# Designs tried in a protein design chat: VH-VL binders against f1miw6. Part 36

Target 1, 251 residues: f1miw6
Amino acid sequence: MPHFAKPLLRNIITRNLFNSIKKKQCLQYLQTLRTLQYDGFTTVYFGETDIPESLVTGEDFSDGYYMPTPTWCVVHAGGSQGWVPWKYRMFLRDELCIKQEDNLFFEFCDVVKKAYGKCAIVVKERRRQDATRPKEGKETEAQAHVPSVVNLTSVTCCPEVAKSYGHKLLTLPSPYNYLNPLDSAWSSLKWFIINNRKEFCLQSVDGVYSYQYILFSDLISKGIERINLSKWRTITTKVRRWENYYLGKLS
Key: E = the ipSAE of ESMFold2; O = the ipSAE of OpenDDE; V2 = 0.75 times the mean of E and O plus 0.25 times the DockQ between their complexes.

## First folded at step 14 (VH-VL; framework fv_traxivitug)

Design e6 (at its last look DockQ between E and O 0.01; V2 from the best seeds 0.00; counts 0 for: pae O 7.2 > 2, placed apart)
Fold by ESMFold2, look of step 14:
Order: structure tokens, then C-alpha cells, then sequence
Structure e6 (fold): chain C 251 residues (1-251), chain A 122 residues (1-122), chain B 107 residues (1-107)
């Protein structure tokens, strides 16, 4: 009995230290973000979302057979200024089409520089699945061989590329997803897809992939358009209130 | 046709247990968060519990936390609510509902079942 | 925690406009969804994310949300619109929250 209780207590203490570290990371992120905003950087949230193809086509396999479908990835960016005036990108994530776009971040940095000048580009931290305790020996080795880039699942985001355009790349700590207004935009897009997909698939011929893709692109474009500047300002205002709360300004 | 059908509602005594089921059809069940919402007779709607697409994450209203357990079986397109330590204030029609969200926030419920009545009295 | 305040009833003549309010502190910063429920039936989603309509909901149903008030507007009200209407949000301190409901009576 003592060994079970003792490891559980140590796990609780380790989890409390991990939560304290993540809280400090969040406060550091927020302080850096506010400094950049004060210094005239335009905040831009850059990110991705996954859309399973079955959500788009509406195909149903509920006859007791579950078939995995390809997943689409949509990459876009926005903030209090609305969507960045940049053509969003779409990628397939099934096993034959999964890829990272290495040059996409370079293109994005150029577009936002031209549109807004210097930007604070915010990306979400990818969750670390086995971070229950720090790695000691590997950390020293990994520090010598760890690539100095910040990644989305589909896009390599290099801080030096951002810096070369006068931007600053920031990482939002994983547990604080509600501080990313892009997540609210993605939810709105997916709800639009669910409620409008039949209208965009009426002309499809079964088995004609290229015809369905054309309708799919129109559906996504319309869904993104529905998330207008007013909605973007609403969701960024909500995020700002949460940010101020964490900075100790709410009370 | 997209459909949700609840079952298992009946009369139980206080302190008793009951298991509700919801059968889903006409859509890819594993793409959606699933939800239980209840409505006491003559009263408004109250959210009870949510469960993530893969079943890994659950949320509960405070009044049922620790007593109710939401679960799902994606292979059988089924949602469940195990209700223990039932109280008279749990008397309600229980609806299952569908929602789409990457996280448990800001979502609506677009497809609802007909509901199943749970009565808790002695 | 968060309390969504709805008027208990609204009366409206056929062909006129019904406005159903949902009050909450800074509700304009939340996504508001609206449901129609007729007696003995399941709710139906009629507006989501403040102002969007699900497939099959006529354009005379519309929504707005700003400041401390969200509003469901039903233009050219028909007898079939007589129902209870609920607003709903997600609240960080409480999970999902419904308003108390508004009974719309068509005179």
C-alpha cells in the first residue's frame, strides 16, 4: 500500500510543479505579447485546423462499419484586423498526402509584413504527450541537436525567418487554448460546413474527386467569409479580457 | 436521416441507479462530441454532461459530478449515461444531443433525440 | 454562476416582429445559440454563433449579440412560431448554460 500511495503523492507534487511552470510560461508569454503590442507590433494568430473529409461530404458509414476518412488541414491567420489578406492553404492529411509546407511560413511572413508591418506572430505550442517528468540526460544531448524551429503539425515556423521580416514569433503554451481566438474561428467554420455542405455537393457525380474538390473549396471560402471583421473583433475582445485577467488586471 | 434515440428512462427510488442509452444513426458518430441535456417537468433546459469524440475527456454539471458517468461506444454508435445515487431533483426528461467542437467550449447542439423520462420518487 | 436572463413571455400578433432578449454580463463576448421548443417536443436549433442559421431555418429568424444583450428576432411571425425559446452559452466558470426560456404567444 505505501508504495502506491508514495508514487501517487510524488506524481501529484510533480504535476503541481508542472502546472506552476506552465502558469509562469503563460504569464511570460502574455508579458512579452503586451510589450510587443505597446511597441507597435500587430498581433497575428497563425494556425491550422483539421477537418475530416466525412464532415465535408456528409458521407455516413453508420451501418456498424467505421471507415477512417482522409483529414483536410486548413492553414490561415487572423486577429483584431480580421483574416490576414492571404489566401488560406489546404492540405490532405491522409497517409498518402500528409506533408509539411516548408516554404509556406516564409511566404506568410512576407504577406503580413506588406499588410501590417512588423507583427507578433502567435502560434500554439504542440502538446507534449510524454512530459510527465523532465528528461535529464537526453535534455543535454537534445540541446546540442534540437532544431531551433517552432512547428505546427503541417507548417514549419522558423523564428529566424520571422525575425528576418522584422516579426517576432511567439508560442502560446498548450494548456491555454482559450487564449487563441483562432480556435473560435475554426469552430465557426466547422459549424458552417456542417450546415451548408449539402448545398455545395448537389452537383457532384459519385466518384468524381476533382468536381467535389471544387465545391469543397467554395464551401471553405464561404465559411471563412462568414467570420467577418465584426466577429473577429468580438472573439479577440473576449481573448483580451482573459489575458488581462491572467495579468492581474481583472480585479 | 440523422437520428438520435434515447432509451432506459423509468421510475426509480432515491439512491438508486439507472443507465440511459442513446443510439445514433445517419452521421459519422465519432466526429462529434455527445451531450446529455435534461429538462425537469415544466422547467427549462439544463446541460448535464459532454464527452469528446474519442471518449477521452468528459465534463459534468456540478450537481451530478461524482454520481453520473457519461460514456460512448463509437463502434456501436452509442452514447450512455450511468446515473448513480439518484435524487428526486434528477427527475427530468433526458435528451441526448450532438455537438461539433475541437474543445469543450462555445458549442451548440444541432441534433436532439426525443428524450427519455427519468422519475426519482419513493 | 453566469445567469442568462430571458423575459418569461412575449406576445406578438401574426405578421409582426417578435424580439426575444437574453441578458448576461458581457454576453457579447460569448457565442450565443438559440433553440425553439414546442410543447412535448425536443428543442430545435434556430440560430447559432449569434447570427447564423442552421440548414432548414427560414431567413425570418435572425440573431444579434452585443454588449450585455443577445436578441433573437422573428420577423413576420406565424402561428407555428408559438413555442418556448432558449438562449445558450458556454461559461468558463459554469460549463454550458441555458436561459430560463421565453414563451412566445402568437395572438
Amino acid sequence: as target 1 above (251 residues)
Amino acid sequence: QVQLVESGGTLVQPGGSLRLSCAASGFTFSNYWMTWVRQAPGKGLEWVANIKQDGSTTYYVDSVRGRFTISRDNAKNSLFLQMNSLRPEDTAVYFCARSFSDYNYESAFDIWGQGTLVTVSS
Amino acid sequence: QSVLTQPPSVSVAPGKTARITCGGDNIGDKSVHWYQQKPGQAPILVVYYDSDRPSGIPERFSGSNSGNTATLTISRVEAGDEADYYCQVWDYSSHYVFGGGTKVTVL
Scores: ipSAE 0.519, ipTM 0.773, lowest interface PAE 2.6, mean pLDDT 80
Fold by OpenDDE, look of step 14:
Order: C-alpha cells, then sequence, then structure tokens
Structure e6 (fold): chain C 251 residues (1-251), chain A 122 residues (1-122), chain B 107 residues (1-107)
C-alpha cells in the first residue's frame, strides 16, 4: 500500500512545486510590470492568434474526415491605448517556419517607440511542449531568467532588440495567459469571424459550378477594427483588476 | 530624490498674465506625462492641463481653454503653465504633478510638488 | 463631464475602519485613484488603479471599485490619517476629474 502513495505524492508535490514556481513567476512579472509602468513605460501586449480556415468557412468536419484545414496566424499588438498603430500581419502557419520575418520585431519596436515612447512589451510564454521534467537539480535561486529570446510562432522577440529601442520585453507566465488582454481581443475577433463570415462571402457561378469566396482579408480587418478603444479599455481594466488581485494574493 | 518644485506664483490683477514653472529632478522627465492641478482656497482639487512626453499633445479643462498654455522643456526638465487673461476664479495653489505613462489617459498622479500660490485680485 | 460624488466628511474613532466612497456612473469601468491631502501640504497618492498601493503607503489603505462606487478603506485608523481624501478618474472627454473630497476626522 505505501508504494502507490509515493508516486501520487510525488506528483502532487511536483504539481504543487510547479504551481508555487509559477505563482512566484507571476508575482515577479506583475511587480516588474508595475515598476516599469511607474517608470514611464507604456505597456503593449504583442501576440498572435491562430485562425483555422474552418472557422472562417464554417465547414463542420463532424463526419470524421479531419481534413487539416490551413491555419492562419494573425500577429498584432494592443493595450490601453487600443491597437498599436502597426499593421497587423497574417501568415499561413505552414509557411511560418520558412518566413520568420526577422525584421518584423524591429519594425514593431520602431513603431511603438514612435507612437508611445518607451514600452513594456509583453509576450506570452511559449509552452515548451518538450520541457522534460525539471531534473531534481539544485534549488538554484529562481533568478527570473529573462528568457534571452521569446519566439512567437511567427516572430522572434529578442530582448536585446527591444532594449535597443529603449523597450523592455516581458514574458507572461503560461498559466496566467488570461492576464493578456490580447486573448480577449482575439476571442472577440474569432467571435466576429464566426458570426459575420457570411457577409464577406462572394458567390460566383461558373457554368455548373457555384463557388463561394470569402474575403478573408476584409473579414479580419473589420474584425480587428471592431475592437475599438472603448473595448480595449474595458478589457485592459479587467486585466488590471486581475493583476491587482494577484499582486495582493501573492504578496 | 524624485522631486517637483513649482515657482512663479504671485499676486496679479484681473486680465493679467503669469507664467508658472515646475522643475523636475530625480527621474527621467521626458518619460512622463506631466500635469497641472489647482486648488482654490478651501476648495477641492481641479485638474487644469496635461501634456504628453514629447509635448505633441495637450489637454485642458474647459474653464482655462484658450487662456492657459501648458508646455515643457525636456532638456531642462521643466514644465510650464502660461496663464493669460487671468480671472479671480483662477486664484489657487497650482500643483505640478507627474502622471503615469501606462494607461496614459487613465493615469494617476504619483509625484506632486508643494504648489505655488496664484492670487488674482484687484 | 463625469461627476464624482464623495461624502463631505467621515468621522472615525482611532483603531476603527474608515470607508470613503466615490460615486460615479459606471465608475467600476474606470481606473480610480485616491489621494490624501493634509492641510497646507500637497496631495499624496495612496491608492491607484482601484486597489494598488504606492511604495511607502501602509497596508491599512486599500481600495475597491465596482459598479457605480469606488471605496477607499482605511483600517486601524490613526490620528495621522486625519486628512482630506480625493478620488480621481479620467473621463472619455479627455479630462481628469476629482471628487469633491472627503474630510476624515479622527475622533
Amino acid sequence: as target 1 above (251 residues)
Amino acid sequence: QVQLVESGGTLVQPGGSLRLSCAASGFTFSNYWMTWVRQAPGKGLEWVANIKQDGSTTYYVDSVRGRFTISRDNAKNSLFLQMNSLRPEDTAVYFCARSFSDYNYESAFDIWGQGTLVTVSS
Amino acid sequence: QSVLTQPPSVSVAPGKTARITCGGDNIGDKSVHWYQQKPGQAPILVVYYDSDRPSGIPERFSGSNSGNTATLTISRVEAGDEADYYCQVWDYSSHYVFGGGTKVTVL
């Protein structure tokens, strides 16, 4: 009987430890963010969302033939000031591995510098799927390893690049992704896509065949535009409340 | 030490002009929105004007619009308020304050000067 | 222009809790900041973004904001807490708005 308790306990301990570490990371993130805000940095959330083509077409592949539909990745940024005055980018996910536009982050950093001055650029932590079990090694002081590089699927975010423009790059811990207002914005965008896609469909009849074309670019553009400053303020206010909650709870 | 020091407050006649100055020290002045807030004797706080980091954007309370001009010199770490066509109701202690940059428009004022008294009286 | 409504005065005994309210239409959707001002002194930020505290402000000071009311709570009130307190918001007309202020008297 004691042998079965050990693995469960170990898993519980590991989970608890993991949770503790992540909580600490969250606190550090929040403290750093607040410090930067106090120091005159404008907070900008930079991120991406995947838009499966099936979401756009509305095709219900319920009949078991999972045909992998192409997935689009939309990259943009926003914050309390609304969408950053930077043109969002769209990539096909399958092509993203090839076209790491190394210059995109530079362009972004330049634009936000011009628009807002010094910025705290917040990006989500990429779940390293393959993060093997932390080896039991030494309680090395969780020095907030500012990851040297945060890779979005489509864009490499380099802290040094950010710094060269006077910005600070922050990584939001993965369990706390809901502290990124972009998630709400993306949800809104996806909602818009689902509910308005028919308005962006063109029908063409060529003889015997009827074709439906979706004006994808227009659909995305309108969806993004719909998230106005007022909506951003609401979203960011909610996030701030959660941030404050965690600062209070984890301090 | 982070500090704001206002100066220039004096007695002026109605219709007169006055320029207030605020000297900033102990922080990177150019990173912050700056604000003027005033307080009439025995009254509450009233926001007067604010200015963006680069000076490109300014906002005013309606009562002073067209009469007051907020400006800044980032090289000198200085904020200014040019007040023209002064009225008795403009009598107040004028405070210089630093604004948060995040949520630029929903900012708190975290650093205040001690204020300078402007008296508009015949 | 957004109007923020505060009670003109609040009296509290030492060691008790003072609550100062700031009323405004949909104020819960706005960021509320609170300032303490003692006679002849500049205002001091005591709570910002509804519930955050600046460094150096005692934990006795806390803030909440929901619906149409923001509240500054001062627990374990001390004689030194006697002051005027002001709430502040930004309105969508690009104005900063202060409440009328609340005089807190420690009895």
Scores: ipSAE 0.015, ipTM 0.519, lowest interface PAE 7.2, mean pLDDT 85
ESMFold2 (binder alone), look of step 14: mean pLDDT 91; pTM 0.941

## First folded at step 16 (VH-VL; framework fv_traxivitug)

Design f1 (at its last look DockQ between E and O 0.64; V2 from the best seeds 0.00; counts 0 for: pae O 4.4 > 2)
Fold by ESMFold2, look of step 16:
Structure f1 (fold): chain C 251 residues (1-251), chain A 122 residues (1-122), chain B 107 residues (1-107)
Amino acid sequence: as target 1 above (251 residues)
Amino acid sequence: QVQLVESGGTLVQPGGSLRLSCAASGFTFSNYWMTWVRQAPGKGLEWVANIKQDGSETYYVDSVRGRFTISRDNAKNSLFLQMNSLRPEDTAVYFCARSFSDYGYESAFDIWGQGTLVTVSS
Amino acid sequence: QSVLTQPPSVSVAPGKTARITCGGDNIGDKYVHWYQQKPGQAPILVVYYDSDRPSGIPERFSGSNSGNTATLTISRVEAGDEADYYCQVWDYSSHYVFGGGTKVTVL
């Protein structure tokens, strides 16, 4: 039986119309997800996370004279079956700003089709800021310059591509990130990084930058590996409890 | 060396106000959610408030809502707790603590200061 | 509001195993974290996310969480393990909640 504790206030219930819309979107998401699960779709959570280099090195960049460090982007997917049997992708966002992985989502859809059959592929709703007031404005004329692209990893998740493989693409509304078990996996990875980064530095030789990169990739790889099938089942079970709570509360 | 140092705790009369500070060093302050946890003399730990990396989200235990305000200044590596309308039951050692969380939920507190004592008595 | 129930004390002989429980309705649906606090000192994190250890915490500290009970287990207890131990969760209302604490005494 679901636990009816005090509802999650201040994250869900606000005084503006925008949050009412997001609450309805969350209910629709959950109802659609349950329908797909009933219809035999395997749920797979696909996404990315940013790991600032300062989190890996532990350096204090707050002296005001040092530029922000580069950010690593990790792209992976998982669910109650564990990590998808697919090599995760890792990019340094401050390199190759003009390149974008055109076929990554196609490759992903093919891999999960072969591994699990038809999937409900869940991605988070992408936005720049959650609590920004709507900005008034007229359409501005485009300037002659083309702004620099800062994101190296921008996986375009096309619903028609997913459909062509027999999948369904679902979008999780942004205020409800705690309903995404991949976020729990990312948090576990980042906590592993914080608690193990010095061990990887002690094994490196001074003055070897390429050597440092190898250690960083190994650290991230070991962190992902520690989130094994048993951990994934725990994560997805905890998220399912939250989903059931919100289905009862919002419906 | 990673360190958190609280200051500002003192004796205050009921209904008074007090501002606590926490100075952070040895880590990138803006990567972390920051938290206040208090402990009344001889009692257990009680979470008070936390604040997101950029200061845009704050959360409070119900007993301090509307009276306490958590804030941070990332340029100064500093966390603050403004306490208004103080009550005798607010008497406690106040710890600042750090946690890593992207979204502010299901996290732990991995680094703690030694605390600063706030006494509210007439 | 969530309530976490811990026994007020546990006594254990050196070299034996101490088990400190943290009870709560469906606590197995939440991540549980554990802290050690020695007299006059700040707490230190000893277990996070049910069963993971921070750097510097010996392997004899372990955790589990299922159903209505989370457990911190300290194997091969040493005199230096004498402390108060607190469990902690995040609850439905965006609140962090601590248990009442358990004093571990090493005889």
Scores: ipSAE 0.635, ipTM 0.839, lowest interface PAE 1.9, mean pLDDT 81
Fold by OpenDDE, look of step 16:
Structure f1 (fold): chain C 251 residues (1-251), chain A 122 residues (1-122), chain B 107 residues (1-107)
Amino acid sequence: as target 1 above (251 residues)
Amino acid sequence: QVQLVESGGTLVQPGGSLRLSCAASGFTFSNYWMTWVRQAPGKGLEWVANIKQDGSETYYVDSVRGRFTISRDNAKNSLFLQMNSLRPEDTAVYFCARSFSDYGYESAFDIWGQGTLVTVSS
Amino acid sequence: QSVLTQPPSVSVAPGKTARITCGGDNIGDKYVHWYQQKPGQAPILVVYYDSDRPSGIPERFSGSNSGNTATLTISRVEAGDEADYYCQVWDYSSHYVFGGGTKVTVL
């Protein structure tokens, strides 16, 4: 009888421990963020979102031929001041040659330095897909391993690079991604794409063939522009209130 | 056309089991969080469960936790709700709905099916 | 679990403005979405993210959210606006919560 209880208990304990660790990480993140804010750092959220081409085209692949549609990655940043005055970048994810533009994060850091001065740059923790196997090993003190490098799909965010520009790189723990206002902005962008893609379509007739082209760059640009300063303020205000809630709850 | 079509709703006895299905068409099903919402006769809407795009995350309302299982088959553009240990209080129209947000939080449901009626009665 | 409170009913004359409230503790810190449901039909999203409108929803529908109250406003109400309206939030605990619904009657 005792043998069947062990796996369930282990899973429950693991989940609870995981939750505890993540809560601690969240508290540390929030405390650090507040400290930096008090120290005059401007908070900027830097991130990426995937936009499948199917989202843009509206193509129904219901006929069983799941042709993986190309996925575009949009990289940008924003905060209480709106979008960072940096040109967003778009990358095709399936292009093997996504040369990690090693310089993109440098460029970004330089731009935000010029625009805002010293910044707290917040990025999402990349869910290591592979971390599903908790190796049973050592209770190493969950030192909040500030990952030495946060790899976005298209951009490598290096704390040392950020530091070289006078910035601080912060990693938002994955369970608390809703504390990133950029996700709300991305959601709004995606919704805009879905609802307005037809307005950005051009039809071309070449002989017998009719082609429909989507002005993708214009669509994205317009979608980004739609998230104005007022919207950003609303989003960041909501996030701030939740941050305060968690600071109070987790302290 | 973007469409969700629920099926599987029927009369079942208390303690019984039922599996609901939702067929999606007109959009890339695998790109979206999916959810079940129910509505008891003459009552309001109640969220039941949602599932992440890849099925790696599932969430349930407390009243169905341990009894209901949400799952999906992206290859078949299908969402499922396995309902076990059904109770009279589970009697409702069950709606399949699409979350418009990719992140699984703060989302609204932009596409709904017409619903399927589940009746739990002796 | 967050509780959203809606008035059970709102009556409005044609051409007038209906206001449907959704009350909740610090609801202004959340995004509120609104659904319209007519008898025997599925809900339809009419407002999302407090104030945004889906494509195809008339401009007569607007939303606001502040403090402890979100409001759906339907201006120039038409007979076709007679329906049940539900507010919805995500409660930051991986749950979605609906209000109790408000029946709007066009007199």
Scores: ipSAE 0.548, ipTM 0.832, lowest interface PAE 1.5, mean pLDDT 88
ESMFold2 (binder alone), look of step 16: mean pLDDT 93; pTM 0.952
ESMFold2, look of step 17: ipSAE 0.561; ipTM 0.803
ESMFold2 (binder alone), look of step 17: mean pLDDT 93; pTM 0.951
OpenDDE, look of step 17: ipSAE 0.032; ipTM 0.605

Design f2 (at its last look DockQ between E and O 0.01; V2 from the best seeds 0.00; counts 0 for: pae O 12.3 > 2, placed apart)
Fold by OpenDDE, look of step 16:
Structure f2 (fold): chain C 251 residues (1-251), chain A 122 residues (1-122), chain B 107 residues (1-107)
Amino acid sequence: as target 1 above (251 residues)
Amino acid sequence: QVQLVESGGTLVQPGGSLRLSCAASGFTFSNYWMTWVRQAPGKGLEWVANIKQDGSTTYYVDSVRGRFTISRDNAKNSLFLQMNSLRPEDTAVYFCARSFSDYGYEDAFDIWGQGTLVTVSS
Amino acid sequence: QSVLTQPPSVSVAPGKTARITCGGDNIGDKYVHWYQQKPGQAPILVVYYDSDRPSGIPERFSGSNSGNTATLTISRVEAGDEADYYCQVWDYSSHYVFGGGTKVTVL
């Protein structure tokens, strides 16, 4: 049984303590989050996870034939109140035409406004992979560009959009991604997929060939539903403890 | 042009009251936290109070808590500081400042008025 | 309550480099902002978030922050740089805190 439950929390905490900038960002994030919470903002975590098809099929590509399997991206939100009463979205990453549904974040902001009122919407910082090309030229004055837009891989999150709904968009610094309870939720989902995929498998025997079909949408839906309010409360409580630890240590 | 203009500073007796005003222009006033900072004669800068965009949240330095009230009128692009029970130690130039934050509440003050002098003396 | 400590004065010759320090416990874990104030004038933000510079502020002004010390550096000092300089932080418990200020004199 591949222990995929790598204790995500232990290894990530030790390495990231050395970047003073990231520590400051973390402290600022936490202070802002607490202030907003005191101001009556409901904290909701908005994010995505990748589900490779191989995870669903159970195909062990250990034998070096890396067949690139399609990767599904699941987008959802949750917090201390459980999953947001918003229908999760699922996208196929390989489909070039991920029409950035320009309206998905609007829809999300509207739904959470109706459900919870004013929200602190927390998103993970996107690792700028692409900053490796040293554009040679102009020392453009690093104007502290307040990122006008936080791009998830599939969804564009705009602070101005959030603001228009009375929300506040917060970016969780990348080294501290474990402070997002969605990571635990996604881990639970992936665990469910691995352990229950056979129950969602249909076998068809056509004379010469045997086919196995996985009801993928049902599998994901059931996996998401399994993360009930009690589990969310447990996960968010753990995150809160870590937040308090860092507030105390970094203050 | 982005500008803050303070007014209302005058001579007042100990125990007296005074209301300071700050008029904002050249920017969307309602989008910013606003702050009062004071400077006693020949002394350094001291934060006094700040107020959230919608006025729902206010913070004060301990020395003025219960005596001073910060408020704002976004429709009039105006910031106020009601000062009651004034003490000689409150003698200072009072600056109105716009709060600027890229990441949250660790704000700097990017725009300042010229200040208004409040003198508390018998 | 966070206390920020600045030297009361720094003297520098024209064309040289002035360094103004701001000391505080774990100040490197907080963002530091710097203000210039000339006599009879309002403060001007010259550095924010440790090292960022507002539009209109010369490149001669730079900031750093590490450990227990933040530093404002003014390179190629000019007579017009003579002023009081204040560091400032956000303290979650005490809100906004200013240093005591440093008088920079250009000799």
Scores: ipSAE 0.000, ipTM 0.490, lowest interface PAE 12.3, mean pLDDT 84
Fold by ESMFold2, look of step 16:
Structure f2 (fold): chain C 251 residues (1-251), chain A 122 residues (1-122), chain B 107 residues (1-107)
Amino acid sequence: as target 1 above (251 residues)
Amino acid sequence: QVQLVESGGTLVQPGGSLRLSCAASGFTFSNYWMTWVRQAPGKGLEWVANIKQDGSTTYYVDSVRGRFTISRDNAKNSLFLQMNSLRPEDTAVYFCARSFSDYGYEDAFDIWGQGTLVTVSS
Amino acid sequence: QSVLTQPPSVSVAPGKTARITCGGDNIGDKYVHWYQQKPGQAPILVVYYDSDRPSGIPERFSGSNSGNTATLTISRVEAGDEADYYCQVWDYSSHYVFGGGTKVTVL
């Protein structure tokens, strides 16, 4: 009937306008990226992924005993040159909302400047459902940041910090997230985790019970190492071909 | 042991409805995108639908859009497929499968159930 | 939606190499995954992301993907490799697409 049909029609109109805006943003992003590449900027993708502890342990939490499983956030960067020569960071998710590190992006910008010169630093647009807004007091505790910033869950990315090192900060628009080669790298890391976590497990006995311990840091480090330069070149080559497809499709 | 077990497949008349279930065990169900794939007798595999870890996002093959609804209950480790307005061409073995990508694209399916047969015939 | 073309069958002698192709326009721009399915059984993932293997899959299984063709290669074929093999991609329209399948017969 009319009442039910009216909400559906409004949703279709809203989605069509949203899709048109996002297509325009994607085209603008790609054109800007190509201009920076032509101008000699090295493209570097900076981002994060969440690894719930249950993914690492393989524990079945569906047995009726619920406990919030800790989630780790891994922050890293890469591109056609492989992983940036910058030690990735791991943060416990609850600690991120309490103790976010303000100088991490400064350190990153300095490292990539020394390694590659001027960079086009690409970060994903923050999704609404996954977005975390730093609290007012927490944003000002460690550092006074005046310019508007692009926030990851774990890190504040300030365009003026990037600019001070000669870099340019770009945002990859949603829903075109698969133009981000980090997503392929993160998926490869998680496939490595599920296929190899037993090999990083130690067992011990405690009376009548045994415990399994996961060498979590070693597992993650090995997984990142497995995404070598050859795999990065494959990922970035596929992404560039998708970018060319979208440049043709959206123009 | 990691398992997916489908149920609910039966003989139905054209235009009828049927609800399939998939019970998951041995892994943290809420970490994974879940998928339905079907195989008509003597034919190949066809992707039907998938659903995000939290149930917020779904995708469907065009032939079932508006007729089928994928859903999940993470508290019960269960995946569902509500099939309405069934047609003879929906006759197939329906598999549930585990998808691993966090992002819902370019994914493979690493764990499969044994399937449940749906027959749509008069 | 993309169409993935596989030969309907391949015959191979034990100890020899089977090559199963999956054709599609610019398939080299997509990640290709491969599944083995024996009669009356569920599919098993044997290769993902073009060339990676899940745990428990022998090194005899390998994959490649470039241009318009992806290939699953099974070296030192044995009787237990007799099965149907499917390639699979993700399409730009947010759909997953399977090839038509290739029956491998070990003579």
Scores: ipSAE 0.356, ipTM 0.718, lowest interface PAE 4.4, mean pLDDT 80
ESMFold2 (binder alone), look of step 16: mean pLDDT 93; pTM 0.950

